# Designs tried in a protein design chat: VHH binders against NADH dehydrogenase [ubiquinone] 1 alpha subcomplex subunit 10, mitochondrial (ND-42). Part 33

Target 1, 347 residues: NADH dehydrogenase [ubiquinone] 1 alpha subcomplex subunit 10, mitochondrial (ND-42), of Drosophila melanogaster (Fruit fly) (p91929)
Amino acid sequence: TKKYSVFNAIFDKTSKRFDENSKVICVEGPIAAGKSKFAKELAEELDMEYYPAVDLDLIYINSYGYDMRKLDPQLPPSCRSYDVRNFCLDPSHDLAAQFQIRMYMLRYSQYIDALQHVLSTGQGVVLERSPYSDFVFMEAMFRQGYLSRGARSVYNELRQNTIGELLKPHLVIYLDLPVDAVKKQIKARNVDYEVQSKVFSDAYLSDLEQLYKQQYLKDISTHAELLIYDWTAGGETEVVVEDIERIDFNQFEADIHNKKMLDWRFPLEAEWCEARIKYCHEKPDLMNYFNVPRFDVPELVRSADDGKVWRDVWFNAPGMKYRPGYNADMGDEGLLTKTKIGINQGI
Short names: E, the ipSAE of ESMFold2; O, the ipSAE of OpenDDE; V2, 0.75 times the mean of E and O plus 0.25 times the DockQ between their complexes.

## First folded at step 17 (VHH; framework vhh_7mjh_2)

Design p1 (from z6 with F103Y; at its last read DockQ between E and O 0.59; V2 from the best seeds 0.74)
Fold by ESMFold2, fold request of step 21:
Structure p1 (fold): chain B 347 residues (1-347), chain A 125 residues (1-125)
Amino acid sequence: as target 1 above (347 residues)
Amino acid sequence: EVQLVESGGGLVQPGGSLRLSCAASGFTVSSNYMSWVRQAPGKGLEWIGRIYSGGSTWYNPSLKSLVTISRDNSKNTLYLQMNSLRAEDTATYYCARDYTVEYPHDMGWTYFDSWGQGTTVTVSS
């Protein structure tokens, strides 16, 4: 009997939570387009949850606030930190390939969290970029010589193994700026490593624009609704909200040849429940698709000796010896519970 | 002294099945992550799959339906069951002790600190 009760509870809860605002919206555009301000405002106006752009702080800042980048002097070069600042200043570094793969992993992880939110609460989400568009940056980096053919192959294999596990967005909004406006905005932001960087050349920014418009936006628009705005002088979020309110996200229901929203067409309530279970409870399995080793790309292989040093240094850093909440060096209490015996690993 | 010894290779017909063994000494298989990896003649290494210390398994998506990894804790031995074998499965098969960094840490890295010498499988009529 419990099988029927659990099914009914999940089924009923999921279906009751969905309404016309239970949507996944992705905000896209070049660097310095004003995506963060717009996406946050849009989420507020639509009463949706805002998901900001990912960054490597998600990896390098531990749950106690310690910055794991401080470990670099103790680590072999292959294991040292490398974030967007490093990429802007030294894009030809061996660690650039892993950096871009980590960006995809973080966007994929965030997207799962966003799906879980929609499916558990019914509240829509607005993401600042997503894993679906992440390949634009990998391809632009490859064209500029920052990634090897092998690294590109690894990235594409990881994407092939993972992206199909997600549900495509309902709406993509692209904030369009020409390259010269993007360069002006980079200067206006006045972030020292961005201004100094050779990465944001005409060639790189043009490649990003081409990949977005001629590959990503074209491809995703077969599923998602697509809105494109000239954002050279910025714009008004209210205008975009009004345009969104005029979209008929359900036109596919009246036309069997319409291919929009295919990932969100669950004819059975049980399929909604299965999706909720997947994204609420199976995230570790979904992330495990990234743990398929390749051996043929030197800059993406960490030697066993380097890996051992990394493990010893990382899991002895402040706050890393035990599970979160069990680290006396960070002020935690209750460390004498029966569940604590001397955990030396990070999990 | 950590040692891994693969066995069970040989000649097999296309469409056949084969079970490889990996006898471990100097450590406990069930307390570690273990992997199978193969190398076709003239080719690079290809990861097949992993068994975690808890007994769950994870496979290369390209091979998922063709292979099964298991272990016998009383014999400290790891197994690879292969089905519907094809000529392209001709390779030397290795077992390895696996260290994988898991979510939520700096994941995406796997290290192999111990390898066997391999056992050769030839798929030919």
Scores: ipSAE 0.702, ipTM 0.885, lowest interface PAE 1.3, mean pLDDT 87
Fold by OpenDDE, last read:
Structure p1 (fold): chain B 347 residues (1-347), chain A 125 residues (1-125)
Amino acid sequence: as target 1 above (347 residues)
Amino acid sequence: EVQLVESGGGLVQPGGSLRLSCAASGFTVSSNYMSWVRQAPGKGLEWIGRIYSGGSTWYNPSLKSLVTISRDNSKNTLYLQMNSLRAEDTATYYCARDYTVEYPHDMGWTYFDSWGQGTTVTVSS
């Protein structure tokens, strides 16, 4: 990815890189809908970059492939790992709140990367889910009693502070499956922690469906194009591609009262440049919105003592002493020639 | 021994400003994340903002327009400026050494290993 500076913006017009395929597409749907397969195929067919669904591996597996979850026996309970498997097995656990917030954070981060990619290369992107739909899960969890009112408040505050910083997708594709079909697919997929999970009740799955259809899709359709498919028996990616090709994404440019594609209406090259700079160079600032601590929700607070232990354990783990590429113990070479030794925060 | 001593509190009229100081000893302010927090009577702890070791700042979005955090490295002192004070800003203000785990390692977990005794600001006509 070419480093984009304000100076380069004079010579490298972002708008010139955009073509018909310079779109942000989000694939949405219930669990076990086949989103991953479809999204990947769609990306391939459209020659777009594929962004798979985020998971906590992005946090727990370091750049060297070490799984930090191995450290759990050394960590206080408040600092132990909690991923989707843990949620499926014990959804009422105190760490469920941080899990959902982390999922939002990861989706948020990924989406920024996707925006960066589109703006920098002109290549479109296909994402599995988005930060915009993440609240569906939070609300469903809350409705089932897995999140406290306080946790919900924290989530909503984070969303409020962050979601407006993004550019909404051009297209949302919703793969629709009824609850019974979802259950069937969960069984068919035969993931042990899913099949055994009490989470995937009719109530929870119905809540997800309702929140997706009645809130998320309704809201997002004011900006994005929306394609909905019955995906109970699967579908053909080619059909979807044909439908996408029929969409005129530019039809609303002349209508100032229409909100469709509003986030992508950049009349001036300077505005394109600004957007590119924002997502290419200001991601750390965008992520700082997650660094606003709240102390009024106990399950989202770590004591100083626990924090200290966590820090000591995490940053002494394999590959964690230094920034990626600077850990000799992991076989990193050329450390002497590297001008900047990056020490991980907490040392 | 790590010590933090807040000062500058007092009575302020609505619309007025506060300027608080936090003198640190036993560690270098510029080498650490530092935060200001406050606690209003009967309320929980509220985070105001942070200054990073690099000198950049981040503020609570709800207070961003009113708050400036700075430091004097030569004095090893942290400062809080807050303008346009309201009655709701009545609180005990604390400075704290801040440990925050940021993305991608975590979601911004923050704990304070040291803080001062606090200084009280009362906003009243």
Scores: ipSAE 0.892, ipTM 0.960, lowest interface PAE 0.5, mean pLDDT 93
ESMFold2, look of step 17: ipSAE 0.671; ipTM 0.870
ESMFold2 (binder alone), look of step 17: mean pLDDT 81; pTM 0.802
OpenDDE, look of step 17: ipSAE 0.863; ipTM 0.945
ESMFold2, look of step 18: ipSAE 0.671; ipTM 0.874
ESMFold2 (binder alone), look of step 18: mean pLDDT 81; pTM 0.808
OpenDDE, look of step 18: ipSAE 0.851; ipTM 0.937
ESMFold2, fold request of step 21: ipSAE 0.682, 0.697; ipTM 0.879, 0.881
ESMFold2 (binder alone), fold request of step 21: mean pLDDT 82, 81, 81; pTM 0.809, 0.805, 0.810
OpenDDE, fold request of step 21: ipSAE 0.883, 0.884, 0.888; ipTM 0.956, 0.957, 0.958
ESMFold2, last read: ipSAE 0.640, 0.690, 0.698; ipTM 0.861, 0.879, 0.880
ESMFold2 (binder alone), last read: mean pLDDT 81, 81, 81; pTM 0.807, 0.808, 0.809
OpenDDE, last read: ipSAE 0.885, 0.890; ipTM 0.957, 0.958

Design p2 (from z6 with V101T F103W; at its last look DockQ between E and O 0.62; V2 from the best seeds 0.00; counts 0 for: unsure alone 64.7 < 65)
Fold by ESMFold2, look of step 17:
Structure p2 (fold): chain B 347 residues (1-347), chain A 125 residues (1-125)
Amino acid sequence: as target 1 above (347 residues)
Amino acid sequence: EVQLVESGGGLVQPGGSLRLSCAASGFTVSSNYMSWVRQAPGKGLEWIGRIYSGGSTWYNPSLKSLVTISRDNSKNTLYLQMNSLRAEDTATYYCARDYTTEWPHDMGWTYFDSWGQGTTVTVSS
C-alpha cells in the first residue's frame, strides 16, 4: 500500500548510508600499551571517527569549563570528587566503588554516541576500550581488595541491566604487552601519580591480563572478529589495516547458530531504522537503566542529608543553576527562570 | 508538614491483584518524582519504580513489569497496581518523595527525603 511505501522510503534512506566502513572497532590492552597512538592512526587510515578513553573530566568539567572538583570543601566526604588520580594514590578509599561504576557509565554513554554516529552517518568508529571490557577493571579491583563483595554485586546488577541494550562491536583489537613491559612503559611515561601508585603491581596487572584473555576476549570473540598483536616493541598500524581488509565480516551470516555479527544482522530495513531511533533519540532512556538504586552497600549509599547538601552545592555552582545557555553568572542572555536544574526536572 | 500515608495492604491469595495508594500532603505530587519501595521480611529495601514529575514511569527491570505506578493529581495521590501476586511479593510497601540525579549529571544517586510508614501485603495460600 502507499502507507507501506512511505515507510519503505524512510527505512531505505537509512540503509543507503552504510558501506564496508560502517564498523565499530574497539582497541583493547593494558595501561600504557600505546592504545591512543594506535587507535588514532587506525581511525585516520580507515577514515573513521576516533573516540578516546573516557575519564572523569566528562563529569567534573561542566559546559562552561568550571571544574566541579573545586566544590569538595563544601561537600560531605561521601559526595566529594574521586578520579583516576585519587584511585592511583588511595585505591582503598570508600569512593573507589563509585569511581569504577562511573567509569562503566561513561564508557556506556560514549558507546551510545559511537553507535549513533555509525547509524546516522555510516562512518565507522574506533573506540579506545568500551563498556564490554569495563568489568575487567572491576574484577581486578575486587581481587586486590579495592572493592567490597557488595560493591561487586551492585556493579554486576547494573551491567546485567544495561549491557544487553547495545550492539556488540564488529572488531576487537587487543594490543598484547607483558606485565614487565607495561611497568617499564608506566615508568617511561613518568606521570607522577602513576609512578607513585601501588595499584600497578605485578598482581594487579597479571589479574587484568588474565581477566582480559580468559573472560573478555573469549566471550567477545564469539560475536566480534578478534585480532591480537604482540605490542611489546609497538607495531605498524598499516600492517593491522591490511589484516582488517582481509576479514570477511559476513563469513557466518547464513549460519543461524553462529553468533558472529549477530547484533548487526538486520533482515528488514525497518530494524535498521529502529536501531537508529534508539541510539539517536533514546539515550536518556538507555542511561536511565543505571537509575535502579540499591541500598545495602554503605559506600554506594548517599544519606538524605548528604544528598540534599550535594544538590544545593552542585546546582548552585558557576554555570549549574540553569540549563546551558541560560546562566547569567556565566554571561548568558537566555531566559534565567525558564528551566531550573536540580529540582527533579520534569520530563 | 510533609506527610505520606500508604493504604490498601492486606492478605491476598497467590495470583491475585492489589492496588496500593499513597496520600500526600504538604507538597504537590505532580511537581516531584515519587517512588515505591518494598521490604520483604528479613530483607533489605528493593526499589520498585518511579513516576516522574511529567508523568512518565520507570521500573526496576527485575520485577518484569508486574507493577504499574500511576497518580491522581486532583487527589494528590500515588498508586501502585500489582497483578499476579506471588509469595515473594509479601513485603511492607512504602511510597517516598524521590530525589534522583539524572543524566547528564553525576547520576546513579537516589535518596528519599520523606517516607510513609508503609502498608503490609501478605501473599499466602
Scores: ipSAE 0.696, ipTM 0.882, lowest interface PAE 1.4, mean pLDDT 87
Fold by OpenDDE, look of step 17:
Structure p2 (fold): chain B 347 residues (1-347), chain A 125 residues (1-125)
Amino acid sequence: as target 1 above (347 residues)
Amino acid sequence: EVQLVESGGGLVQPGGSLRLSCAASGFTVSSNYMSWVRQAPGKGLEWIGRIYSGGSTWYNPSLKSLVTISRDNSKNTLYLQMNSLRAEDTATYYCARDYTTEWPHDMGWTYFDSWGQGTTVTVSS
């Protein structure tokens, strides 16, 4: 990725790349609402980049395709993998807090990539969920007793420190399904760990619905445009596209008191440039907000002994000794011509 | 043997400044992540900040105090400069060798394998 410098910005104006399709769209809805299919179709119809829902595979599957979860038998219990399947089957597990925080981190990271894409290319993006709605899951978990008050506090602090660094979406699309329909869809798709899950109770699903509608959508609508569809029987993507095309996203530019699209009001090219630089080159700094050790929440603390074992096992796994592209044992080539020693921090 | 020894603590007036030192032996400070942590009386441990092996620093966003972490490689010593000290900065300060797994590998999971004995800072009029 060509280093976008302030000097380059003089010649490469970010704003010139923007058109009517240079938008950030987030697709939201309950579990099993059909978000993936819809979001993908929407992206295709609008010629936007599609960003699928994040999952822990982004952490557990390395760049070489090795699944780190295979190492669990060699790891202390506190260091073992815990993904959505584990949550569905054992939601009261101590690692549930870590799981939710990781999900937020992954959504946060993905969203930065999406912003980078829009600002660098001018092509719009469609995301399945966003870091903005992630708290819905955290709160629902908390209400059901799967997260401690301490874990909730840590999550909220992380959110507070990070969410303000982002540009809010232009449009949120909510696919609405009643709880009964959601349950039906869960059964229909017949994913083993979902069907067997005690998590997807009426109470949990109702909490999700309530939190989405009464908190998230309410809040986000102050900035973003909002489209809500009854998706119980499915819907047609074309209808949604038509509705999107009717929206005037620029109608708020003249009203300084209106908060809609406020994050995207850049009167100066320099401000666009700054935003582009931020998301293109400062992502590591943005991700540093997650590098804050906490000691007050036991289930989020790893002992030094366990940590050491984990580190030894994790960074000695196939493809983990060096940074991606620097592992000869995995078939990486050109190592001698590469100027940067790609030593993983784990070593 | 890995050893960390903090020094520089003492009594300071509100608004004052203090520089803490952490002398390391048995390992190279510049080759490791190093952190400062403090514990106020009756409170839990609070992470202050970190210096990475590359020399960059990161601080706890929740801290209102002005702090700067630095190191002298020739002396294998870590420093914590604190300015505009307040009563709430009263604590025992610890340096520690820091193992953090950060994005994209993890969510910033940290453990400390080595601690100093700590040095006490009291901010009082």
Scores: ipSAE 0.860, ipTM 0.943, lowest interface PAE 0.6, mean pLDDT 93
ESMFold2 (binder alone), look of step 17: mean pLDDT 78; pTM 0.790

Design p3 (from r1 with V101T; at its last fold request DockQ between E and O 0.52; V2 from the best seeds 0.68)
Fold by OpenDDE, fold request of step 21:
Structure p3 (fold): chain B 347 residues (1-347), chain A 125 residues (1-125)
Amino acid sequence: as target 1 above (347 residues)
Amino acid sequence: EVQLVESGGGLVQPGGSLRLSCAASGFTVSSNYMSWVRQAPGKGLEWIGRIYSGGSTWYNPSLKSLVTISRDNSKNTLYLQMNSLRAEDTATYYCARDYTTEFPHDLGWTYFDSWGQGTTVTVSS
């Protein structure tokens, strides 16, 4: 695998960067399945870039390391933080809808970064979960009554407008655990907000399993290779590596009727280049699909009054007055040499 | 005092075009995000699109209408050009000052702190 070089990106063919390890691999499975450990090990064994599971720290911790959740006492209730811990402890909260949408957004964003990496460097990537499977959580939440029909509608619209912009993974690995095993593992890892959570009921966990197996995996297998392992007792990463090595990802190239790897069939160099440009330079546009306000779902709407208070508090927090890299009070340098002053919208 | 005043609405035939204006006072349009929102009779509010302070635009991907948002900085006025109008485009159209936090740098939500009174567009043969 060639290392990324700006010069190579400009002068060399994108296709020349690709080899047998230039793959997008997504590791999927229920909570507490051991995905993190496995995915990390897999990435190491395959010399791929590892992308850990997203969380709301990516939103609430700014680029300077300040945790914005500290501002909650100063914020209106509708504008306060709500992360996975909050969800576990109070899943029926009105902010649960926003939480799930943000999770999708983060997974989407991360996946774009992963695509950018593969297309720019030729190095494969291993992701813990993906935006493609995110609906499993949304649907499970909905089924348990934690999301309104309106919230579900908003999520589905966002997904519809965004998911088609991505290149589907080459390989999905599903670590399978029965519900009882999942519950056991949740207890074993002893995360306080998880073990005491009513969220991880048999019903919820069963819904997750059903949605994964009967919808997501079935659908994604039309494009991606699929490996499923009973991971109740754990497993050996090396065994999975061996299985991966047996897969011929190129076997479908000439079969126009087979949809396997369809998103990655680039017969022309120009098409490779286009894909690279899209994910390297057009990410902001891709993310704009999430900036579509809806008015018909009350729990997703903030009042002008609340918004004003939030704005005043949020953009006066450490490192928030200006865009990242433009906050002198946080130690940013070279501001005078920068061509653009990055002012945040709140200012 | 912040004020927005829409104008340009009226009766138009299907397939016709119309340009709406939004005159702003009390703030600078070019320094803010501005949005157009419409409300059809008996329906809820629908976001049409936004123009950023930098001048770029973004439109509702679910919108079937052909629209273009622009502004004249010298006049401190926002515009909505609508083409190939259909009966479904019948609505009251509002301009609003838009506060959007862009994801992933921020929380990715929008609120509107100022609205015009709206201008009504009726598309009918």
Scores: ipSAE 0.863, ipTM 0.942, lowest interface PAE 0.6, mean pLDDT 92
Fold by ESMFold2, fold request of step 21:
Structure p3 (fold): chain B 347 residues (1-347), chain A 125 residues (1-125)
Amino acid sequence: as target 1 above (347 residues)
Amino acid sequence: EVQLVESGGGLVQPGGSLRLSCAASGFTVSSNYMSWVRQAPGKGLEWIGRIYSGGSTWYNPSLKSLVTISRDNSKNTLYLQMNSLRAEDTATYYCARDYTTEFPHDLGWTYFDSWGQGTTVTVSS
């Protein structure tokens, strides 16, 4: 786990750090499939870094532990929090579209961090889902009427503008459960908002399975190795490790017509260096590809008045007035100067 | 009071170039994010691009190769340079003062608190 700078990237060859375990592995599957347990075990067995599933706590819990959801009574309805609990209990809410777009943004952001890790340290990564599969949830939500046609259009435009900046995974592992087993596992997990939810119907879960198998897995398998396992009764992580060890990830390197691992074919050392610089130092630019406003979907447009209220409330919350480390009211010490948090920096 | 006045529109032949201006008063352009937005006849608004307070720019991917946003801080004026104009670029062009939330905060929200009256560009033989 190393920290990198542009200076180090210029003088260190990326190809010297890359070895047989320098892989990006994505674990996929339906809700309650046991992805977290499996992905964590897999990462341990392979000596790789584990990246858990993203959630909106990444936005709502600030660096001091304050839960920004507490601000909701002070905010206009359009600016209030909406996370997976809200979606499970009220999936037809206007904020569902923003929620799904934020999930994609968080998966994209996490994936950049994972690429930075591989290219900086040579250690492989295991992610619980990824930005590449995220559209499955958007499409399932659309089919169930939770997203408007306009919201779907915005999502697809944002994905089109962003996903091409990343490197596709080396391996995708799909943990397969039939819908009836998924429903049983949801009950067994006993998370109150999941059990109470109307979202996890046969129709929704079947749509997710269809979208995964007939769209995502079909598409990604042209670029990544794909392993599919019946996980109805769980499985043995060591068996999966043995299967992975038998994969020749370079099998098609010489075949110019085969797309397997195409994103990882760097014929020149300069291309390795460019990739490392991109993911180590250019994340703000990569995130800026999301900043393409649309005006035609009311639930995804924030009025100027609402925006001003949001900024005042949000940046006046506990721990939000100054940069992390400079909030004396939160216990920070030795402060010489304070700088208010602002949204006024160049890209 | 904040005011934005666009100018420089007119008739241009296909393949031509044009530079639009946006004169700002009541605030400093270089201390704000600024955007250009257009509206073709009978169509909705389309965001063109942004210049950040530090001077860097960001563009709608569909227009990136055709446009350049710049400013002249001494004149408190924003510019939009358009090249290789096509009939589909016929529109009214607006400048706007832009607020965008950056990651890790509520990323992807942009709103505009001030708009100009627009300047019309017609691309036709």
Scores: ipSAE 0.612, ipTM 0.850, lowest interface PAE 1.7, mean pLDDT 87
ESMFold2, look of step 17: ipSAE 0.612; ipTM 0.845
ESMFold2 (binder alone), look of step 17: mean pLDDT 79; pTM 0.795
OpenDDE, look of step 17: ipSAE 0.834; ipTM 0.929
ESMFold2, fold request of step 21: ipSAE 0.597, 0.594; ipTM 0.844, 0.839
ESMFold2 (binder alone), fold request of step 21: mean pLDDT 79, 79, 79; pTM 0.800, 0.799, 0.798
OpenDDE, fold request of step 21: ipSAE 0.857, 0.857; ipTM 0.939, 0.938

